# VH-VL binders against Phosphoglycolate phosphatase: the designs that were tried, part 14

Target 1, 238 residues: Phosphoglycolate phosphatase, of Staphylothermus marinus (a3dnn7)
Amino acid sequence: MIRLAAFDIDGTLTINRSSTVLCLEAIDALRKLEKNGVIVVLVSSNALPVVVGLKKYIGLSGPAIGETGALIYYGEEEIVATTKYSAKQAYLDVLEKYNEYVYGSWQNMFRLHDYALKIRKQYLSKDNEIYSLIKEYVENKYPYIKVGYSGYAIHLTPKDTGKGKALKQIMEKHGIRREETMGVGDSIMDWEFIKETKIKVAVANADPELRRKADIVTTKPSGYGVVEIVEKILDKPP

## First folded at step 1 (VH-VL)

Design zc1 (framework fv_felzartamab)
Fold by ESMFold2-Fast, scan of step 1:
Structure zc1 (fold): chain C 238 residues (1-238), chain A 120 residues (1-120), chain B 107 residues (1-107)
Amino acid sequence: as target 1 above (238 residues)
Amino acid sequence: QVQLVESGGGLVQPGGSLRLSCAASGFTFDDYAMNWVRQAPGKGLEWVSGISWNSGSIYYADSVKGRFTISRDNSKNTLYLQMNSLRAEDTAVYYCAKDYYESSGYFDYWGQGTLVTVSS
Amino acid sequence: DIELTQPPSVSVAPGQTARISCSGDKLGDKYVYWYQQKPGQAPVLVIYQDSKRPSGIPERFSGSNSGNTATLTISGTQAEDEADYYCQAWDSSTAYVFGGGTKLTVL
């Protein structure tokens, strides 16, 4: 039996990859894992308060990972940064240089380390080109910052952290071995934490590269795929 | 009281098209997934297609993929099934079925069905 | 991929107990649902989640599910119980799976 299951949020616990609407069936499945003694960890590039709020109102006792792994919430009195660096200066630089293509996420006012850029609506058809331009600029100028693109936002993240580093720190703190873990996601960016788990799961509509790397690809997309894998892990459907 | 009423069935030639409708009442339509289930004359039940409450997730049986399109209009409390490239083996009574909202894979309410006959 | 197997027919005398089986690999690890269908009518849910009865379904209907076999039991079978019965389960690979159906004859 697994003792810890880590889940990406956007595109994984939602009804699809273009919506922020939660799949209630997936949320119910997470509660069933919790009731069966599995530590459920939410993993996200969102600002920490967004992830912690969701974790609390679902009723999950496990830690939460925000800011692409830069912050871990273990409890109200225990919030841990996994990095000493901040992407804030790189973010401000990019806003000035590439203002024609991108704008800052409103969540940036609640961020400390990881910063998010949104592509302006008129340039969405050139999203990969814009991502590549920003990645080349930032990684050449700021050697301690890496650039990722989830399909939702371009994230500037300190190189010495990540979703996988944060998850490994949680596993160590809770005495969980890799062999007792499962990771579920929809984006190639999620591979960084999924690769640190024993059961590596991609939902049906995940990035092709993630589906190729995963041990299990669900038959259902997004949140419905989460229901599928949770039912498989638990002996009986929710 | 929950009620589902199907319409749009009839006789059609092979290769033809039909659109089925299911009018729902007695429950909050946009809180529930909806399904189409068919039954060929003298045969058993076969699930055809399903759609989530907000149309964010749509599924089809392999036998109808690429030919049938499920959709819903929550403002009208109506479920649709657009059937194209119809074959003789699509001849069946088509039922509209309400899915239990926890997606437990069963149908708590069914419509009366509408007959689709694909024949020359 | 789970496949649900039902006997094609079951016969019982009025007042006797009818038992209809539904078999599938590790079916006891899944919830099973039972539908009753009378000629010319839509199916009606008679048992959900292995053993629970919807409102309006007589107490004589009961269900069980263990190992590889689920069973619908009708105690003191009445003439009006004559119908086709279908089992159904949800499976992560196929979503919705129905058994082939069992014709219950009461005579």
Scores: ipSAE 0.000, ipTM 0.377, lowest interface PAE 21.4, mean pLDDT 88

Design zc2 (framework fv_felzartamab)
Fold by ESMFold2-Fast, scan of step 1:
Structure zc2 (fold): chain C 238 residues (1-238), chain A 120 residues (1-120), chain B 107 residues (1-107)
Amino acid sequence: as target 1 above (238 residues)
Amino acid sequence: QVQLVESGGGLVQPGGSLRLSCAASGFTFDDYAMNWVRQAPGKGLEWVSGISWNSGSIYYADSVKGRFTISRDNSKNTLYLQMNSLRAEDTAVYYCAKGEYSYWDAFDIWGQGTLVTVSS
Amino acid sequence: DIELTQPPSVSVAPGQTARISCSGDKLGDKYVYWYQQKPGQAPVLVIYQDSKRPSGIPERFSGSNSGNTATLTISGTQAEDEADYYCQAWDSSTAYVFGGGTKLTVL
């Protein structure tokens, strides 16, 4: 029996990978998991208040992971940083040096450790070139920072944290064994936490690399794939 | 006061082994990356090995890779360097150095060093 | 794959400005650190992240880093500044690399 299920948000709980509109059927599925005793963890690169706000208004009681794993929300009196380092200095440096190509995410006003850059619309066709340029600059100058690209934003994250580290800390705190876990995502960047779970799930429209690594690939995309896997888990235990 | 004290140096035969220790005090040891830097008599500084605060990242200079092992015991505030298959060219003062300002940034605090002599 | 090159020696009269260079391929894209070492003593950090001074380091010490060359500058050099100076950088292929060192003589 699965006792904990971790879900990426953008592209996984949304109607597709190009929209922030939630798949309400997927939200209903998460609520159904909790009613059946499963701890639901939301995992995101978004600033912590964005993730916590979503969790609160859905009515989920499980922990939330924000800032690419740098912060865990267990409750109003228990917010834990998984790293003591911040990418803020690297972020400000890149913002000045590569201002022609990128701008800062508005969410950075609400970040402590992980910082996000957006590629200007006129350069989106060269997103991989810009990502590689920034990655090379940052990883050479700031050896403690790693650079990832989600397709939504370029993230500068301390190397000693990640979505997987945060998820493992939650599992330890709640006494959950790997064999009792499921992870669901759409991006190869989600592999960091999904690989730490027993049931590794990619939605149908996930990155090809993630689909190859997953134990289960849903037949439906994004949030509709979440509905599919939740129904399967609750109907027939693994 | 912030202090690093190395120990375990001495005379050893080629092919032998030594284990160096670095005792830290005056700061939260498990908050910082730690490093070993050596200096042969009359020569310059050479970085040997580094370990992150939680032992999750470890690096070695090519000259010692496969022969030396860096480790730390955060409960004892102690850094270690296990040195195997020692060669004459490993003869040096070995310094323990604390990282600061960021994960792999400047070495802000250094010990006084311990001498390792590899000779017959 | 970076190697840091320093001049082996620099001489300066008291009160004059000493400049010590550290050269490496695309070094301006990396952070450079400078250490002072006096005979029989452990090194002391004098400049970190190209140009910043640790607390307790005199204002006469300054640093810069652009292109392929980083420079440690000591203005109004004093007798107590006589020492060996080492530059250092991080590179993803080699981890930490030190320069060969520069002996500063104040006569």
Scores: ipSAE 0.005, ipTM 0.476, lowest interface PAE 13.4, mean pLDDT 89

Design zc3 (framework fv_felzartamab)
Fold by ESMFold2-Fast, scan of step 1:
Structure zc3 (fold): chain C 238 residues (1-238), chain A 120 residues (1-120), chain B 107 residues (1-107)
Amino acid sequence: as target 1 above (238 residues)
Amino acid sequence: QVQLVESGGGLVQPGGSLRLSCAASGFTFDDYAMNWVRQAPGKGLEWVSGISWNSGSIYYADSVKGRFTISRDNSKNTLYLQMNSLRAEDTAVYYCAKDLYYGEGYMDVWGQGTLVTVSS
Amino acid sequence: DIELTQPPSVSVAPGQTARISCSGDKLGDKYVYWYQQKPGQAPVLVIYQDSKRPSGIPERFSGSNSGNTATLTISGTQAEDEADYYCQAWDSSTAYVFGGGTKLTVL
């Protein structure tokens, strides 16, 4: 019954939330969805080439969402921006002003709209204070930019876009109804796209806030939870 | 429901000062950026100044920089424009305008304007 | 610094389609907004983010923006649409920039 399944990458398809190592069992589960005709969409705050590279080598034919929803990859001849604003100016400003606390993500050289800052290792214990400081500065000075913190990086994103906006555009383009969709994630930040789906799934080790909002919470963490939910929908679809 | 009412306009001599006020009602004032836009008689719209929800960002058109000061009092739901060293070319209707979504760079609600005439 | 150029006037017969252009260097890379102003009145937002209509704006108003030119289109123009129309863009370096305005005359 499900025709489209959208997955967060980091913490959801990986072995746990502290690693970037992929859970191979989860990758195998995504391939099973693909073989059964389900459109698999990878949703990420990473630069578009990172997401597209992963999608291609897994063997997924579905679109990819990069830059926190600012870019959708439908194919080499069809890359769509969901916003005309760029956080680049705000990013350069923050990088100069708060250089003591943050540095630029290497992926920024491959970004157009969404820009990421990393917190220096010596300040990680004060990550929420640094995030709040940057959020206050940026959202006041650049009213068209919003600031989010994933636990991995601080993202500066145009307010008029997001993972949920990008997912809705994909659904409209492919003629897919909300009732035919599933969304899976590990962070409360993923709620923005998961809320746009019918089957809202949180992995066992997801943020408590996301687990409370989800329709289904898996019994296993991260990628192992993805295996669990994929097997459930393929064997006995909702 | 959403309403902006300007006041404080009038006749002033060149070199004089004037303070404009904009009273806001029908929305959460401290959630939105506010702007002043002017229009000289028979001319087009010219943006003058803007201020973010908490006064952390303030912008001025080059033509008024150093002479005008924008401010807001969120406890009174009021926007202000302090105009000093006024010139004949500052003669215009001054509009107060609200940004549509939290300062995203365009104006959805405008007041009816207040006329400022700088003349001897 | 971006400068927005509009034709000073456009004339149409009632019921015909009016098209008002707004041109600027790489304007298609920016969002464009359109305001309607009738004599003695404050401007009213009629189109935001290139093509979206605020609540209460008739469906005959539409917008587009690509390349160097944004266009406000009024289909089946009514007498009450006679007004001055201004385009506006946002730029992080210059803030708000308005076009010079277009006077729409309906017969």
Scores: ipSAE 0.006, ipTM 0.537, lowest interface PAE 10.4, mean pLDDT 90

Design zc4 (framework fv_felzartamab)
Fold by ESMFold2-Fast, scan of step 1:
Structure zc4 (fold): chain C 238 residues (1-238), chain A 119 residues (1-119), chain B 107 residues (1-107)
Amino acid sequence: as target 1 above (238 residues)
Amino acid sequence: QVQLVESGGGLVQPGGSLRLSCAASGFTFDDYAMNWVRQAPGKGLEWVSGISWNSGSIYYADSVKGRFTISRDNSKNTLYLQMNSLRAEDTAVYYCAKDSYWEEGMDVWGQGTLVTVSS
Amino acid sequence: DIELTQPPSVSVAPGQTARISCSGDKLGDKYVYWYQQKPGQAPVLVIYQDSKRPSGIPERFSGSNSGNTATLTISGTQAEDEADYYCQAWDSSTAYVFGGGTKLTVL
């Protein structure tokens, strides 16, 4: 009996992992969960306004998690930070040192805690190498910051927060037990929140590491996999 | 306002067949799983069969597997139960019930339709 | 393969608290639902998800579920509460399972 379902956005609700175009069938599936009383939580590394805007126009009443868990939106007058630290200094440092390989996300103008770096297109074939260089540099120099890679951007995030911490706070506020939850994603970075749920789902085209950790791997990719798992959940009463 | 109305019950001979219908109104039928629950005279409730909102998942009680078929027509807001190879022990009032499992369980029930299997 | 066991009958005087049990293996790990049925009528959901009341159900109805036993509690029992009560749970192997029912008599 699922009472809360948490979904990553990019690569999970989109038509594929290389596009930001929403899978409308997946959006319809989220609306079906909403109509059946399931709390739908959007979980993202995007700046909070991006996530809140999407949630609002889809018609979801559940909370939204932005900035890799650093911010939770419960409502217009209830926005909660899960950390007091900011990765801004580390971000500016990395931009100067590794400007050859990365540039800042335009969304950083709308961020308070988590900061995103984009890999320049000429270096995308070496994305894991660049990620590793930045991770080692930042975590050695800024011990309160952790570095993750979503496949879309390299995120510098305070260590005392994360998508999982934010999701647990939402569950506590709403009186939801772990046994009543499902988490769906496409990136190993999503494991932090998915591991806190009972039904751990990876879409068919998810990172191999996430697929190995998940309880369920859908047969269809990205948003089409979301349709598949939502149908299965609604098809099986609690 | 929200309503389920069963029909199709009646007297049938052992080994015979009967099709029950359940007409739904007042809610978005294709958003919910539906169930058939029966009650033999003077006995308790027994779940018979369930069907998901899109007919993708179908479940049967062991006592009716292979004999009964549940189906739905979302364009007509109607649930069906095709009953074949009927036995005396299938005699019961058959209820149609809406499944709002995320919140209310089986929150809406019809009035039931009586099926009597007798010779 | 869960089986739900209820006492066949419970008797209380008006104004007393009635407690109806529903027992099953690790039932506390599942949601339990309670239905009230009066003679000649369809069942009515009185408790959902262990302890929640549907709109229109009196506050005297409450529920709990822990370990192997769920309990429906009716405080200040009234004559109109006289009915058969059924517990129900979901199990992945058997789908919906109902208890055998409890006849509540208010003397």
Scores: ipSAE 0.000, ipTM 0.407, lowest interface PAE 17.9, mean pLDDT 88

Design zc5 (framework fv_felzartamab)
Fold by ESMFold2-Fast, scan of step 1:
Structure zc5 (fold): chain C 238 residues (1-238), chain A 120 residues (1-120), chain B 107 residues (1-107)
Amino acid sequence: as target 1 above (238 residues)
Amino acid sequence: QVQLVESGGGLVQPGGSLRLSCAASGFTFDDYAMNWVRQAPGKGLEWVSGISWNSGSIYYADSVKGRFTISRDNSKNTLYLQMNSLRAEDTAVYYCAKARYSYGYTFDYWGQGTLVTVSS
Amino acid sequence: DIELTQPPSVSVAPGQTARISCSGDKLGDKYVYWYQQKPGQAPVLVIYQDSKRPSGIPERFSGSNSGNTATLTISGTQAEDEADYYCQAWDSSTAYVFGGGTKLTVL
């Protein structure tokens, strides 16, 4: 039996990969897992309050992972950082030096370790050039920080953390074996946590590389694929 | 170590009923979906019915829907198939098959099968 | 609904490579599974998720899947490989779908 299921949010629990609108059918599927005693873990690069707010109002009792794995919320009395480093200084440095090309995510005022930069619309055609410039500057000056690019947000993250590190810590704390776990996502960036689970799931519209690495690829996209896999694991023949 | 043992097959007249059983051992039965797959003499494999680990969802092939009922008793590690209104075309070896979610949508272990013959 | 088509028979000489095809609309977008069935025996899973082998299956068995066609390849075919082979896929509307089977003869 699956005892723990970890889900990426954006592009996985939403109606598609270009929208932040939640797929209500997927949310209902998560509540079904919760009612059946499965620990549901939301995994996100968003600031912790965004993820915790979602889990709370959906009605999930499981932990939440925010800031690309840098923070785990187990409850109000237990919020754990998976890293001793913060990208805040590197982030402020980049804003000052490269203000012409990038601006800060509004969520950064609620972040402690992982910081996000947005590329200004007029420079999106040069996004890879700007990303490479920032990556070189930051990783040379701040050797403990790694720089990633999702296509529209550049993340500055401490090198010693990640979504997979956070998920492994949750599994160890709850005494959950790998054989009892499932991970679901839409981006190759999600592989970092999905690879730590037994059932590795990509939604139909996921990145081709993630679909190739996954054990199961759903027939439906995004949130509708989540409904499909939850039904197959709990209610329908897999 | 994993074993699936079917029983309950035999000769039955058209319109009759039979109940098949599959006794499972060597694995945690209530962690896996279970299925019935049949094979008519000299023919290919046909999926018949499947049941989730908690009996929460049950599916049937169109050819048996309304006539067959799949069920499981997790306390006895046993899968069942109640077959009613049997027809000549239901004549087949019936296999109990264990799903393996970590391999995807497939059956990693099969029983040896039990023959059901529907004839006058 | 997806239908899987296999050739009814394939013949190879011992030591040669056998290739068994399985065709279906957009099959490359799905995972394909392969079973071996010897006379009087239950099927045995030999390939899962297009190309992966369960423990205990010889390395001479391999698989691929792209476009509309999946292929089971048996290199250096042995007499013991003579059997019926079935491909299988999953579809949300029909659940488990099997191909018609291919009889492999080693002569």
Scores: ipSAE 0.000, ipTM 0.421, lowest interface PAE 16.2, mean pLDDT 89

Design zc6 (framework fv_felzartamab)
Fold by ESMFold2-Fast, scan of step 1:
Structure zc6 (fold): chain C 238 residues (1-238), chain A 123 residues (1-123), chain B 107 residues (1-107)
Amino acid sequence: as target 1 above (238 residues)
Amino acid sequence: QVQLVESGGGLVQPGGSLRLSCAASGFTFDDYAMNWVRQAPGKGLEWVSGISWNSGSIYYADSVKGRFTISRDNSKNTLYLQMNSLRAEDTAVYYCAKDIYGDYEWYYGMDVWGQGTLVTVSS
Amino acid sequence: DIELTQPPSVSVAPGQTARISCSGDKLGDKYVYWYQQKPGQAPVLVIYQDSKRPSGIPERFSGSNSGNTATLTISGTQAEDEADYYCQAWDSSTAYVFGGGTKLTVL
């Protein structure tokens, strides 16, 4: 039996990969996992308060990972940083140099380590070119920072952290073995934490690369795929 | 088997030049930052220079800035250190060292070291 | 610029615990790495990121880092642990900085 399940949020717990609207059936499935003694971990690149707020109002008790793994929330008195570095200086540099193409995420005022850039609407058709340009500039000038693009935002993150590092720290703190874990996501970027789990799950509409690496690919997309895998894990009808 | 082999050390007069090479094998050279670290006879370790995987980021210790140039040839899996205007205080064993890297992580510490090559600046 | 200070020498009896300190202003805000160097040999990484042990390094080696001081701890010290030990940190202004080194003597 699984004792810990980790879920990406955007594109995984939402109704589809183009919306931030939650799949309520998926949220209900997460609550059922906790009722059956499974620790539910929310994994996100969002600022910690966004993830913690979601966790709180869903009614989940498990930890939350924010800022692409740089911060773990275990409770109101226990917030742990997984890195001593910050991408803030790199973020300010890029914001000034590439102001024509990008602007800062409003969440950045609530960030400590990971910083997000949004591509201006007029340049969205060239998002991969702009991502590559910024990645080359930042990783060359700031060797301690890595640059990722989720399709939603460009993230500047310290190289010594990540969603997988944060998840492993949570497992160690709770005495959870890898064999007792499941990870679910929709993006190849989620592979970083999913690879650290025993049951590696991709939702039906996940990136082809993630579906290829996963042990299980659901038949339903996004949040509906989460419902499917949870029902299977709990040995209940779909 | 991960291995780093330095070469090019020797005796050189003050004001002279010398080029060190470090041949890497057993790992994907292009994925790692590389460093030169030196150690004077009977003294401690001193970091000299570092270069990122694609040569985009280069750092030098203040003691060698303007005199030494670090470079790499990823097609040959080789790291170089061009040493100009050499001084007696540059006399040391020069180590080639690979930075720690797990997939996309860079730790700013060195996990694999070569055996070193001696540079003596005298007479 | 950060400067890392280590004691020049530490002596310990076989089987006892050796502790080697590395001090620097706000060092606890940086990651510390520890290297072991035996005579005529290249350094070997024994601890990375304050407290993590590389594959192949004995469990008797451990590390910690808080405030202004990082500590390398060797439990049940053995004769083969006799060596020079160096701490190292990274800073954006100076890049890699090493401590002066500590000679560990066992016996």
Scores: ipSAE 0.000, ipTM 0.470, lowest interface PAE 13.0, mean pLDDT 89

Design zc7 (framework fv_felzartamab)
Fold by ESMFold2-Fast, scan of step 1:
Structure zc7 (fold): chain C 238 residues (1-238), chain A 123 residues (1-123), chain B 107 residues (1-107)
Amino acid sequence: as target 1 above (238 residues)
Amino acid sequence: QVQLVESGGGLVQPGGSLRLSCAASGFTFDDYAMNWVRQAPGKGLEWVSGISWNSGSIYYADSVKGRFTISRDNSKNTLYLQMNSLRAEDTAVYYCAKGYDILTGYEPYFDYWGQGTLVTVSS
Amino acid sequence: DIELTQPPSVSVAPGQTARISCSGDKLGDKYVYWYQQKPGQAPVLVIYQDSKRPSGIPERFSGSNSGNTATLTISGTQAEDEADYYCQAWDSSTAYVFGGGTKLTVL
């Protein structure tokens, strides 16, 4: 049996990838994992307070990963940064240069290391092109920063951290072996942590590249796919 | 291998009602958005209505809002369009179209279409 | 609210290049899709995401999109390409929007 399951939030525990509305059936599934002794870790690119608030009110005792892996919440007296760098300078530069296409996430006022850019509504259909332009510009100019796109926001993240690094630190702290883990996500950005798990799961509506790399692709999208995989893990029929 | 087969079209009087069905096969029906697109005789394509994979998001063109109802039965791989208060302007071939859309994580377009079913609203 | 404008007809000789335009306010900020419809048949997707071809669509079909205008280009046009062509874009206020269609005649 698995002892730790890591889940992306946006697009994975929500009803779809276009909104932040939680799939309540998926939340119920997470609670079933918790009740069965599985450590549930929420992994997100959101600012840490957003992730911590969610885990607290769901009733999950496991750690939370925010800011694309730059911060881990183990408890009120134990918040750990996984990097000493900040993407703030790169973020301000991109905001000025690509102001025509992007604006800053409101959550940036609650961020320390990872910074998010939102694509203006009229450019959403060109999101991959805009992402590629920003990625090339930033990674050429700022060697310590990497650029990822979750489908919700473009994230500028220090290269020496990531969702995978944060998850590995949690596994080490809790004495969890890779063979005892499962990772679930919807974005290629989630591959950084999913690849560090034994059971690699992509929801049905995940990025094509993530679906290709995963061990299991659910038949249902987003949160409904989480219900599907949790039922399978807990030996319940679909 | 993907097949969409429409049925239920026919002649109906103004103010009448008609229910269209679209039977889908060759793909996992409950993973995709489905749409109705119509084409009046000698005219262009007009999107009518769309429904997400789980019926959580439903959209209508302004021209049919309040009169038409889109629905789906994932257990039967079937899409429906209930048309009420029909008008002469609703006369068209109605196509069932499989969609990729933002609600399912893909960009919006129609990759497969059915053969269409003719709806004629006339006295 | 975006409206897509296409010329009602385009005529080309066999083997010549046909160009069908689709114009809309800031259309280059959106992805454009192209459908081919032959008489009595359902539409068939020939170009998606401005310039990509689905499997089975001949290489002579290509697309571009910049500024206010998207263009479907058919090089070495053949008699079998005679059809109506529709452009389509998505807009958050209106959802799916189609152009009025262009009848391509190959003489």
Scores: ipSAE 0.000, ipTM 0.403, lowest interface PAE 18.4, mean pLDDT 87

